# Designs tried in a protein design chat: VH-VL binders against q9vpl3. Part 392

Target 1, 224 residues: q9vpl3
Amino acid sequence: RGKINIQRPKAPHYERARVVAVTQPKYPELPKAKSCFKTRAERTQQQQENPYNEIIAREVRNWLDHSRLVAFFHLSSITADDIFRVRVQLHKQNLHLKSYGSKIIEQAVKNTRYEAIVPLFHSNHCIVFSPDPEKTAALLRIVRRVPQMVLLGGIVEETMLSRNQLVAYAQMPGLHAVQAQLVQTLSQAPGHLIQQLQAHQNSFVQVLDVHAKNQMNEETPKST
Below, E stands for the ipSAE of ESMFold2; O stands for the ipSAE of OpenDDE; V2 stands for 0.75 times the mean of E and O plus 0.25 times the DockQ between their complexes.

## First folded at step 13 (VH-VL)

Design D157 (framework fv_anetumab; at its last fold request DockQ between E and O 0.38; V2 from the best seeds 0.72)
Fold by OpenDDE, fold request of step 14:
Structure D157 (fold): chain C 224 residues (1-224), chain A 121 residues (1-121), chain B 111 residues (1-111)
Amino acid sequence: as target 1 above (224 residues)
Amino acid sequence: QVELVQSGAEVKKPGESLKISCKGSGYSFTDYWIGWVRQAPGKGLEWMGIIWPEDSFTRYSPSFQGQVTISADKSISTAYLQWSSLKASDTAMYYCARDEGIYESYYFDYWGQGTLVTVSS
Amino acid sequence: DIALTQPASVSGSPGQSITISCTGTSSDVGGDNYVSWYQQHPGKAPKLMIYEVSNRPSGVSNRFSGSKSGNTASLTISGLQAEDEADYYCSSYTSWSTWYVFGGGTKLTVL
């Protein structure tokens, strides 16, 4: 009866080895320990609706709803000091410069009429708000001092404008000036019409006179 | 009506200091850039610098950087151009002008009458 | 350095149309639409005649018009009058360091 060597157990008979191999419970590989380090994507998704973000988003919506002028700027390597100086100048004109995170903006404008502005906020940006659309020119004069502020577009009277359209809007005479010009133009219109009407009449009379003279010359019998 | 009125002609000697003025009226002085332009006798126009009168933010042409000082007193709607030490080469007509341009547009819509500065030994 | 080049002189007879050119050394001179023109009579301050290539300020005669093609801006004066005899300067934005550059000026003579 061969001493069972506990330290070197004899390999089981081939048939037993097969049965043992087949009956070995395949323990599901423990899910590879999810790296305790949440991927950047997972961190961004798990950003628990920070109650604070909701409050800020509400603030942004409030600014958008109460502003008749909104201008969007890209910021390229601007210093905090430069921003502060511009902010002060804008504030003196009742222009309010604000900066918000892109995610906050997205949250703020989601399912609103402003949703179209989201693509403008892919980088560092700031927004200028004003209750007065007539301050557009003032805004664009002030921002000249900061080449790092690049105009992207804006909203005027609830209408979204491109960069070029916003500049064009700023260059337009005020509504009252345009109205005055219109009145002036309309007041001059009758004079121009009268002149044109008289010109045609005079031309017609001249043509008739020429015709009459030609007829008189034809009716003068050559007294041979 | 928008008007820029400059100080009178100056006759100075080399080494003397000088400060000339430009007073704006008929508009909000603090809401527009004020530029200075030099014109030497028989020569063209040269931009010297520009100032935002509200906070005295100033930009200079590289050619004039350190040679002159541009300042403003918004309380009396006046811009200034000054020299610490005049040179004979500073003899020229000096114009102040209001910049009406916005954003990337740069142009002067109103000009002062000019100040003639003569520096002669 | 961005420079604007103008002809030194141009002449025309009364009633004619003349054109003054302003050529930038770079395509970026003044952007696509930021050239201005000034008129200066002898002993007088410059006067804005055209801004943003083709816009005319109030009070400027419709005889003055501006255009741009490529890197060349043009001032056209139609129906030339004796009073149009003056120096004309073009101007443009260049850079943050140099906000304004002027052309060398063109003397217009009305013959």
Scores: ipSAE 0.869, ipTM 0.943, lowest interface PAE 0.5, mean pLDDT 87
Fold by ESMFold2, fold request of step 14:
Formats: C-alpha cells, sequence, structure tokens
Structure D157 (fold): chain C 224 residues (1-224), chain A 121 residues (1-121), chain B 111 residues (1-111)
C-alpha cells in the first residue's frame, strides 16, 4: 500500500536487557524507574495515536465527499502481493482501493447521512472510491480475480445501494442509454424537478451486514 | 462492433510447438477477460483457462494446468494459446471468447471463429 | 469433478415448445448461482443465448427463455423453427479453480 496504516499494532515495545552478576553481593538493584518508564511510554504512545485517527478520518470524509462511486467489500486474508496487484489494476481505471479501521470509519461518517454503513465494518474490509460511477462494471470485472473481496454494497451519486442493486447498476446500458434517458427527461420537463426531489427522499437503502456474504458460496483460491 | 479474429487452421506433428492467436477489436481489449475453450471432434465444449490481458493474470482449468500456456500482448490486442509439445490428443477446435460477466457472473458474450488444430503423425 | 448434466438429445415439431434441462449441484447451478446457455450450429462458433439464468442478449429471439428451479436450469424454446436445430450447452461457475464448466451438450432436432 502507499500509505502507513496507523491502525496496525506497531507500537514499539522496548525491553532492556539487564546483566546479571556472577556473584550476587556486588550487583546493583534494578531500577524500578524502568517499569515506570514503560508506563509513561505507553501513555505517550496512546495519546499520540488519537491525532492520527482524526487525520485519517478526515481523509475518509474527503474521499466520501468527492467520490460519486463508493464500494464496500469484506476482505478475507490476502497476501500483500495479491492486494497490491489488484490495487494497480483498479488504479488504472481511476478506482482507489483503501482500507481503514472501523473506529476511523465511524468518526468519518458521524453526523452524516452515511452513519448507517458503520455495521458493515465490524469485520475486516476494504473500500473502493472513484469519481467515475461509470467505472462500476470495470471494478466488478477486476475483483473477480480476488475471491477474498466480497461485495457488501455501495454508494452511487449519494444513494446507498445493496450488493444486488450495485451489480444491477453496473449492468445498466452504456452512454447511448444515458443519452436516450436525457432526451426523455427533456421531453418530460414539466414534472422533472419534482421527481428528482422525490427520488432523493427514496435514497434510503438497507445496509448489508454479514448475511449478504453468506449468500455467496466461493471456494478458496488454493483449491486446484 | 466487438470482434475476435483467430489465426488460421494448423496441421502439426506430435512433439512440435504451436502458438495460436486471438485478436480483439471494437472494444477496450484490456478491460475484459479472454478465455480459451476446447472442442474435440464430435465432442462438447471444455474450458481451458482465462487471462486478464492488462497484466497477464491467468487462471487455468485443472485439466489443462501445465499442458498449455495462455498469454497476451496488450499492445496489439492479442491473446495466445501455446503448446510446447503437441500430442495427437490435442486435435480439436480451439475458441477464444470474451467474458462480459461482472462479480460472480461468468459467461462468454463474443466468440472467435475457432482455430482447428490437427495433430497427426 | 461433477459435470453439468444435459440430455443427449431432444426433438420437437415446428411450432411446439421444447425445454432443455441442465442439472448440477448447489455449488454451481443451485441457489443464487448463474447459468448461461450457448447455441452452436455445426461448424460454427457457439453463440450466447441466455446469461444469468434468464437474461437474453440483444439480437436473441424472445422465443428463447431461461429459468431455474433447485439445481436444474432450463432453456425453453417456444415456436420451434428449423433454424433452432443445433447443439445447446449450459455453463456455470463452480469454484475458484474452475470458473466455467459446460454441460455435455444437447442436440436439438426439429422434425
Amino acid sequence: as target 1 above (224 residues)
Amino acid sequence: QVELVQSGAEVKKPGESLKISCKGSGYSFTDYWIGWVRQAPGKGLEWMGIIWPEDSFTRYSPSFQGQVTISADKSISTAYLQWSSLKASDTAMYYCARDEGIYESYYFDYWGQGTLVTVSS
Amino acid sequence: DIALTQPASVSGSPGQSITISCTGTSSDVGGDNYVSWYQQHPGKAPKLMIYEVSNRPSGVSNRFSGSKSGNTASLTISGLQAEDEADYYCSSYTSWSTWYVFGGGTKLTVL
């Protein structure tokens, strides 16, 4: 990945070796400040981790605000090489694969319309962001090579979609069908704006959790 | 118009090498999977493998793992099926086909015309 | 491996309705799994007739329809015509190692 994951447990644990004397009467007593020093170091490390969580949460908010396509996946164990290769293929399509801790996601969507997505992140996951919702089909073709990525659902044009709805969206006809819809919309101009407001009201979608992934029967890639 | 054009028929002897081709046109070649399907004379269809042409990521059917090599040259929009040492049992029609499926959907929407490979001594 | 099972042949008279079956398991045909159907005339490449169980590609006659019940998918051809005489194959995903499995094929004869 091109970004250090602050949520990984990489807090340093320092141990200092102590030399034990061959004869007991000449050895100095071990300093008790060693244990107090570790306690202070642990407190300092914990305090420093909070500022990084807010920085990363702000990054997630920026992605959500500037992406017309967001897709959520459950992510099983995968090698660093495999995830990197798929990230490269996605990047060539302006699709940006990211992974964040559940607490960071919760901070990022707090007080937003997207608070309902938090339950999706109780397990290991990843997110794909893109400004290009027309790339949804490309996303779903590429992820077929990654059985460890199980689609949970997504957000398209600020509308939450279930897994099945996102797949159906990806299969919509191409640019020609969109152009035909524009012509039909212009022909129906009297009611157009009212229907747009009503469609926004109906954007609430059931948020998928673990049940959706149990509907998909996928073997591991190690099977011959 | 999406089109897959395969190389011409081949007549070979056992032990010879062979590389047949499948050229895609009318679409973005690196955005779709390309599969190879075998059909022995008078027999049914049999999947051999599939490739993602952009980075040459490949999956082989267990029946053909180690028997053939699937590759692609994205600069000329061409996929290949290759044998290092042909056997008489390799006599068959070979099709390339584009897969348009997304997420858990797997189907071939466009097929090449086929390449007949005949291997006899 | 467990293959998809199709009848070896089916016949019908012009104008009749014919159904070709494709039986697999809960891992390939059953449940929410997808099935596709291909038509192949002698000496020709296969042609996609049905994808995702019941969807028709553009340019395929509405006389062709697909359905599924349990572990069996069905291709139905209504208003049988002479040009429908061909071999028909079903196909499904089975596993990560086997993205495509085909049925043995069904020869449709129009009497």
Scores: ipSAE 0.805, ipTM 0.907, lowest interface PAE 0.8, mean pLDDT 79
ESMFold2, look of step 13: ipSAE 0.785; ipTM 0.899
ESMFold2 (binder alone), look of step 13: mean pLDDT 90; pTM 0.932
OpenDDE, look of step 13: ipSAE 0.839; ipTM 0.921
ESMFold2, fold request of step 14: ipSAE 0.785, 0.786; ipTM 0.894, 0.898
ESMFold2 (binder alone), fold request of step 14: mean pLDDT 90, 90, 90; pTM 0.930, 0.933, 0.935
OpenDDE, fold request of step 14: ipSAE 0.868, 0.865; ipTM 0.944, 0.942

Design D158 (framework fv_anetumab; at its last look DockQ between E and O 0.34; V2 from the best seeds 0.67)
Fold by OpenDDE, look of step 13:
Structure D158 (fold): chain C 224 residues (1-224), chain A 121 residues (1-121), chain B 111 residues (1-111)
Amino acid sequence: as target 1 above (224 residues)
Amino acid sequence: QVELVQSGAEVKKPGESLKISCKGSGYSFTDYWIGWVRQAPGKGLEWMGIIWPEDSYTRYSPSFQGQVTISADKSISTAYLQWSSLKASDTAMYYCARDYGIYESYYFDYWGQGTLVTVSS
Amino acid sequence: DIALTQPASVSGSPGQSITISCTGTSSDIGSYDYVSWYQQHPGKAPKLMIYEVSNRPSGVSNRFSGSKSGNTASLTISGLQAEDEADYYCSSYTDSSTPYVFGGGTKLTVL
């Protein structure tokens, strides 16, 4: 009995093939649920203004209006667990990590001063809100835990900052530290100025003395 | 003032376990990364790993992955470096250091005094 | 192992200006402005001298300055003093898996 080649089954006899072809149950093509093949664009267009989206949009706006620090991040293949862990860490610092759909963000910022942020939300993203702009450094230290969180930019004190600007801002000494440094610098300035002024005066007097001595030496007639 | 104080010098034999400590003071211990750096006798600095003390999240250098364990006890502001089985090649000065950098900027602004570990048969 | 390249030794006379180079690749120093410099005296812990290529921490002398060009970072010490005799190490960010890479170190001798 010849080894049935399972990889190349012999074509059935013509008559058998015909019967098999006719008896093959014509399964009605399951109506391709139009919903499964709707392009992302088509799905986004039919999303009727869900009252729920409006509520969420208002929430987003509220966060934006009451936050002095807002940071935008792209999320690249991050797990829910990783997000949760970082969220907990951020929360301990009064930093609030939120994630919203792009459409919600668009709706939330439409006709507002924040409309410029819309292009940042074309992919998976998250937003961190804080009432305290001094927490920017803390935020950027914590997010090191998640390399998948890519900083895109932010808003600090109602000013939009690029990624680099936000990092630069975070590196600045706190206002109090800067003030302290300024006071220190100012307190040292008078001493230096006085020293410099005195140095110039002393130098001038020395030059005059030398000049006077030279003149006296020229006026002494060689008594032949 | 920010200070990192490390445990004293250790003399061990190959195969022994060791845990050295680094205590931070003068700052919020949980708000900064702590790193460990190895320096073999007469050699340069080698990064070993870092830890976020708040939840003990740790990253290791590939060269030290699986060779050492970095841990922290935030309640006493202390970071640890641990070996399960020491080798003669582990003989070195070990430094803990605070990372003050943000985001992609990594640098150590304060260093411990170092812990000398000698492994000799 | 990605290593930064430093000269083994540099020497100078008191009052002179010396420069220590740190050469990396396009993936580290060439890509980022995250170079740090550390000073280490014999038997002492390293001290941060420069961070982010050119920034000085508080308490570091203005005689120390940092710069970068291409894949090479440089530490310049002006007005060289006897106390500057030490080992100097550069460090750079590379990637998230290896955020710290050190140079081999440079021994500075004040002649």
Scores: ipSAE 0.872, ipTM 0.947, lowest interface PAE 0.5, mean pLDDT 88
Fold by ESMFold2, look of step 13:
Structure D158 (fold): chain C 224 residues (1-224), chain A 121 residues (1-121), chain B 111 residues (1-111)
Amino acid sequence: as target 1 above (224 residues)
Amino acid sequence: QVELVQSGAEVKKPGESLKISCKGSGYSFTDYWIGWVRQAPGKGLEWMGIIWPEDSYTRYSPSFQGQVTISADKSISTAYLQWSSLKASDTAMYYCARDYGIYESYYFDYWGQGTLVTVSS
Amino acid sequence: DIALTQPASVSGSPGQSITISCTGTSSDIGSYDYVSWYQQHPGKAPKLMIYEVSNRPSGVSNRFSGSKSGNTASLTISGLQAEDEADYYCSSYTDSSTPYVFGGGTKLTVL
């Protein structure tokens, strides 16, 4: 019987520089230095291409359409060398690390079921795309070397998964049929899902959207 | 069949150098972390460090930082533990092990047979 | 200052159940579901018995079970057999700099 590793969620309101104190990770506040994994030259090039935002938005749509795995990360301050080395390791596994402006992401997902992901891109972030959903475990094994990449959740086989649901998916046996059934079950209505999983109790079946993540973020304990 | 095979026992004198090996087979060697664990005679387990063999990225336990060198040669699926100058206190059994965990989950699912290192005058 | 506390020894008779405790803090076992247990017979390498609190690897008897409550993880061995006589170590994630914190070990004696 497999159990899903459920962890205490991060504090709410990522767009603020500091979160409410008692629910923060081990560090009391974000590092003072902020950096994007893109180089300074790449960032400047993006600004010069603002009139061509639709071309970049098409690139994002193309990645979303052809990726059976998409993972979203918050990115804390990190050296260019460290993020480059992680990108190389991910690329060897057909995992493609990207970053796009929030306006580009908003344009790319407008009028789609993925509009709920837009708030994730108001802070420093990165995205990993892959056509290979079986590489989720490889992804999560590689990013362990970079604590600055904090998993927020993802999309597997066009189904949105929370952080804990994505980790649970990655831990399932290598039998693809079992993993595919789990993804399909997570996309069902809550009552139907409970009925299908009654023999395999699991804490992640209740809600599959941003609303559930907001609820968990606000209900962390404050004191001993 | 996943297997980790370590080099044979060593008897050394204080001040000598030593490099012991751990060869992985039966799995994709560069897709998993390899850790090193020390066990002094009759004592418990102590984590020493971990390596990502594809590019040799290493992390050391604070207790062992600067005391040993962990390395890998991915072309022969082998990880190494090395001392530049052995001390009598380095007498212990040394295990390599594969970490199968993901994200924040860390555990060793396969272990080498161990390499006994004895350092005595 | 990271430490996981285990009893030094535990004993039981064949057929009985015993429990080995592993006590940490709210910043390791209390905060994370990443406890593992290893069995080590004399002269042999450790063997993974439980991972992520309660999961058994393939080939591990269902006589071994794991749980946690608060800051304490537990390994329970039911139907004790002579072959269960060994040292048992817990380990836990604490933070990214100390992801493999081992307990001091518990010697299980089967009378």
Scores: ipSAE 0.694, ipTM 0.857, lowest interface PAE 1.2, mean pLDDT 79
ESMFold2 (binder alone), look of step 13: mean pLDDT 91; pTM 0.934

Design W50 (framework fv_imvotamab_arm2; at its last look DockQ between E and O 0.27; V2 from the best seeds 0.57)
Fold by ESMFold2, look of step 13:
Structure W50 (fold): chain C 224 residues (1-224), chain A 121 residues (1-121), chain B 112 residues (1-112)
Amino acid sequence: as target 1 above (224 residues)
Amino acid sequence: EVQLVQSGAEVKKPGESLKISCKGSGYTFTSYDIGWVRQMPGKGLEWMGIISPYYGETRYSPSFQGQVTISADKSITTAYLQWSSLKASDTAMYYCARDEGIWDSYYFDLWGQGTLVTVSS
Amino acid sequence: DIVMTQTPLSSPVTLGQPASISCRSSQSLLHTDGYTYLSWLQQRPGQPPRLLIYEISNRFSGVPDRFSGSGAGTDFTLKISRVEAEDVGVYYCMQATQFPLTFGGGTKVEIK
């Protein structure tokens, strides 16, 4: 995992060879003779693109795994000076602004619960990562002066939140346990349905309690 | 636990030097700026200045420029307020407070307990 | 420098009754970014200041809802809907729209 041999790298070479073997072409195992005459530069370029895409996707997976806060934004055109000033403000708060291709994002979240985020990346976008979910309020305070960054939603404590849910989470930066319960309450659509069922059940219990009390009152004698 | 803990009360004579401290705990120290506020006996609050440990930059109120030195040591998450020559008029309570300093805006969400400095002959 | 003027200087209040504290700035606190950086602080006897309200009307975490802030431009108000014994202390407004940061002179709230 954290084992790096500067003198003699080991792991990427072996995995690179296996990745090539898995990516069979749509055509037969051996391409037509015309495709077999690809230049050395073309072959090495394709080979490099596959290993670099895998490395970048692994970087995104690592950010997702180690970030308790992830926020997704649509990014409109912005000057290099403005984005630099934003990045400096964010970095001071341990908030890390990144951009990746949507193909890389799809590869990074494959076989995870986070596959649902892929539709958010249909257009220009950026992502902010942080190990600190309590920095959500700081993030919103920074980007409110940056109209080029439009919040789409995020992930807090491995729970996906909509834009409105993320804003609500940021407004209550109290005890960590309270914020964790708020995130669980603002869970996916199935969680909202469960809460509706619980509310109906509570209403039903209330009605039964009233009827039981009324029956107890009717069982007492009255002097008049 | 997120807190600012200041050094204890000081009793000094005019002309002596003094350095008081403010230690931040339970949070990323460099993500916040540290401000110093004076409160003279029976009086209101006065902003003295602020330091950003992330950049090492300080900004002083004009009333305190050249009268005190504000500094920080990131390695021990501590900010300092320092006088080279105390005056009797420096007798006051001194607070440190933090804010993220986002876009140079401040509202100071956490305060230290205060350090009472008494300067008398 | 922006001068912050608070009234009244002292506000003796019957327990359970409302209190209202005014703060007036010598110039508009509306920043060029469209936000107003006006805060309210509470200092209980023998304690450091604590944040109550930021950006005119936003209650800080853990602040009871009996505290509310309002205002715009140069005129701001802190209201305590029903004063409790724990609300005794001195209240300060503070502006951070421009340097140097400045405070109001304070308003002492006490139970009579």
Scores: ipSAE 0.657, ipTM 0.831, lowest interface PAE 0.8, mean pLDDT 80
Fold by OpenDDE, look of step 13:
Structure W50 (fold): chain C 224 residues (1-224), chain A 121 residues (1-121), chain B 112 residues (1-112)
Amino acid sequence: as target 1 above (224 residues)
Amino acid sequence: EVQLVQSGAEVKKPGESLKISCKGSGYTFTSYDIGWVRQMPGKGLEWMGIISPYYGETRYSPSFQGQVTISADKSITTAYLQWSSLKASDTAMYYCARDEGIWDSYYFDLWGQGTLVTVSS
Amino acid sequence: DIVMTQTPLSSPVTLGQPASISCRSSQSLLHTDGYTYLSWLQQRPGQPPRLLIYEISNRFSGVPDRFSGSGAGTDFTLKISRVEAEDVGVYYCMQATQFPLTFGGGTKVEIK
């Protein structure tokens, strides 16, 4: 699969997109016979009793437990094609985009340390998982071009972070970079100290040398 | 440490073949593309081409198309630039550089130390 | 090919004073995706290039805040608010909106 060339016009800002989406005329769908449409309530009840939901819930738990980076997004109206493109970009970075129903998430995180995420799933949402927390910056760069994905928050190294905290985290240099910088700084400190100590000694030696030279010049009898 | 390490300086004669290498370390090699940039002595930077280890695709500058071959071995996280027949005009510093390759963006955030190639009779 | 023209060729600057480098493209660098793929690179003497700015105005990680990029369409500027001794080198603009990627001719920043 070749590099996805997204030569499409920039999507409008998510706020604008929301307004446009809301203002689009909803054409009345032809009355679907009542018999073919399970009520929202019936659909929701059937989903709760489905053994398949338990399997999916276990999958979600597995993702949560094995991910060092988890990001939660509100997903606005987005086409399947756009989602696919995003997925490909994320996959290249070893980021995994998943979407689960709110009920499944509730079931998955019930009585776990992740229970606090449940309020984030009131509407259409998606989750990005990664084993590498250093991919946070890459994730944000990818999502920046997807106005339909709104960052809500995330989990990094088992710590719940707000949207702003995630952004701040992504702007920080990687741990290794910081460590390298620290080592470099620490390695320079002894050198500087030595230089300072030697500077005083050298200055003293210079003064003594000048003094010695002056004394030698005074002792050289002017052979008239 | 995240770095690109290139092979050492090369001294060659016209007509000889050459393959220089760029090894990535400290990061996921397939997540990034590798570009090659030529810098002739005392001159500016010239983009030669780019390879995507993830997609297995290579693109060349028209100026370098057919003149060089860019390849990569993801198993050893190494990219290559090779000539079948060197010319004196190929004398230059060659840099490999990493591109994050997010969407259609191309910017090189990590650079190798460079490989000096000298071609003289 | 998009031709990138940098001015000036050489920019002698006094320490602590600002510097400005211009880059002009032969065509608009606005990509169909709505982004402008212009980057600035610094090459210190004897060193490989270093990324300073990407997408016109975004500073790369670790780049001092004295560096700033601006511009649109075909005209772009790199500014150094207060030039330091370590800023000596050649600066390049690069466009990546269209293949082939192309660099400007470079601007040499030196201390007076």
Scores: ipSAE 0.696, ipTM 0.856, lowest interface PAE 0.9, mean pLDDT 88
ESMFold2 (binder alone), look of step 13: mean pLDDT 92; pTM 0.945

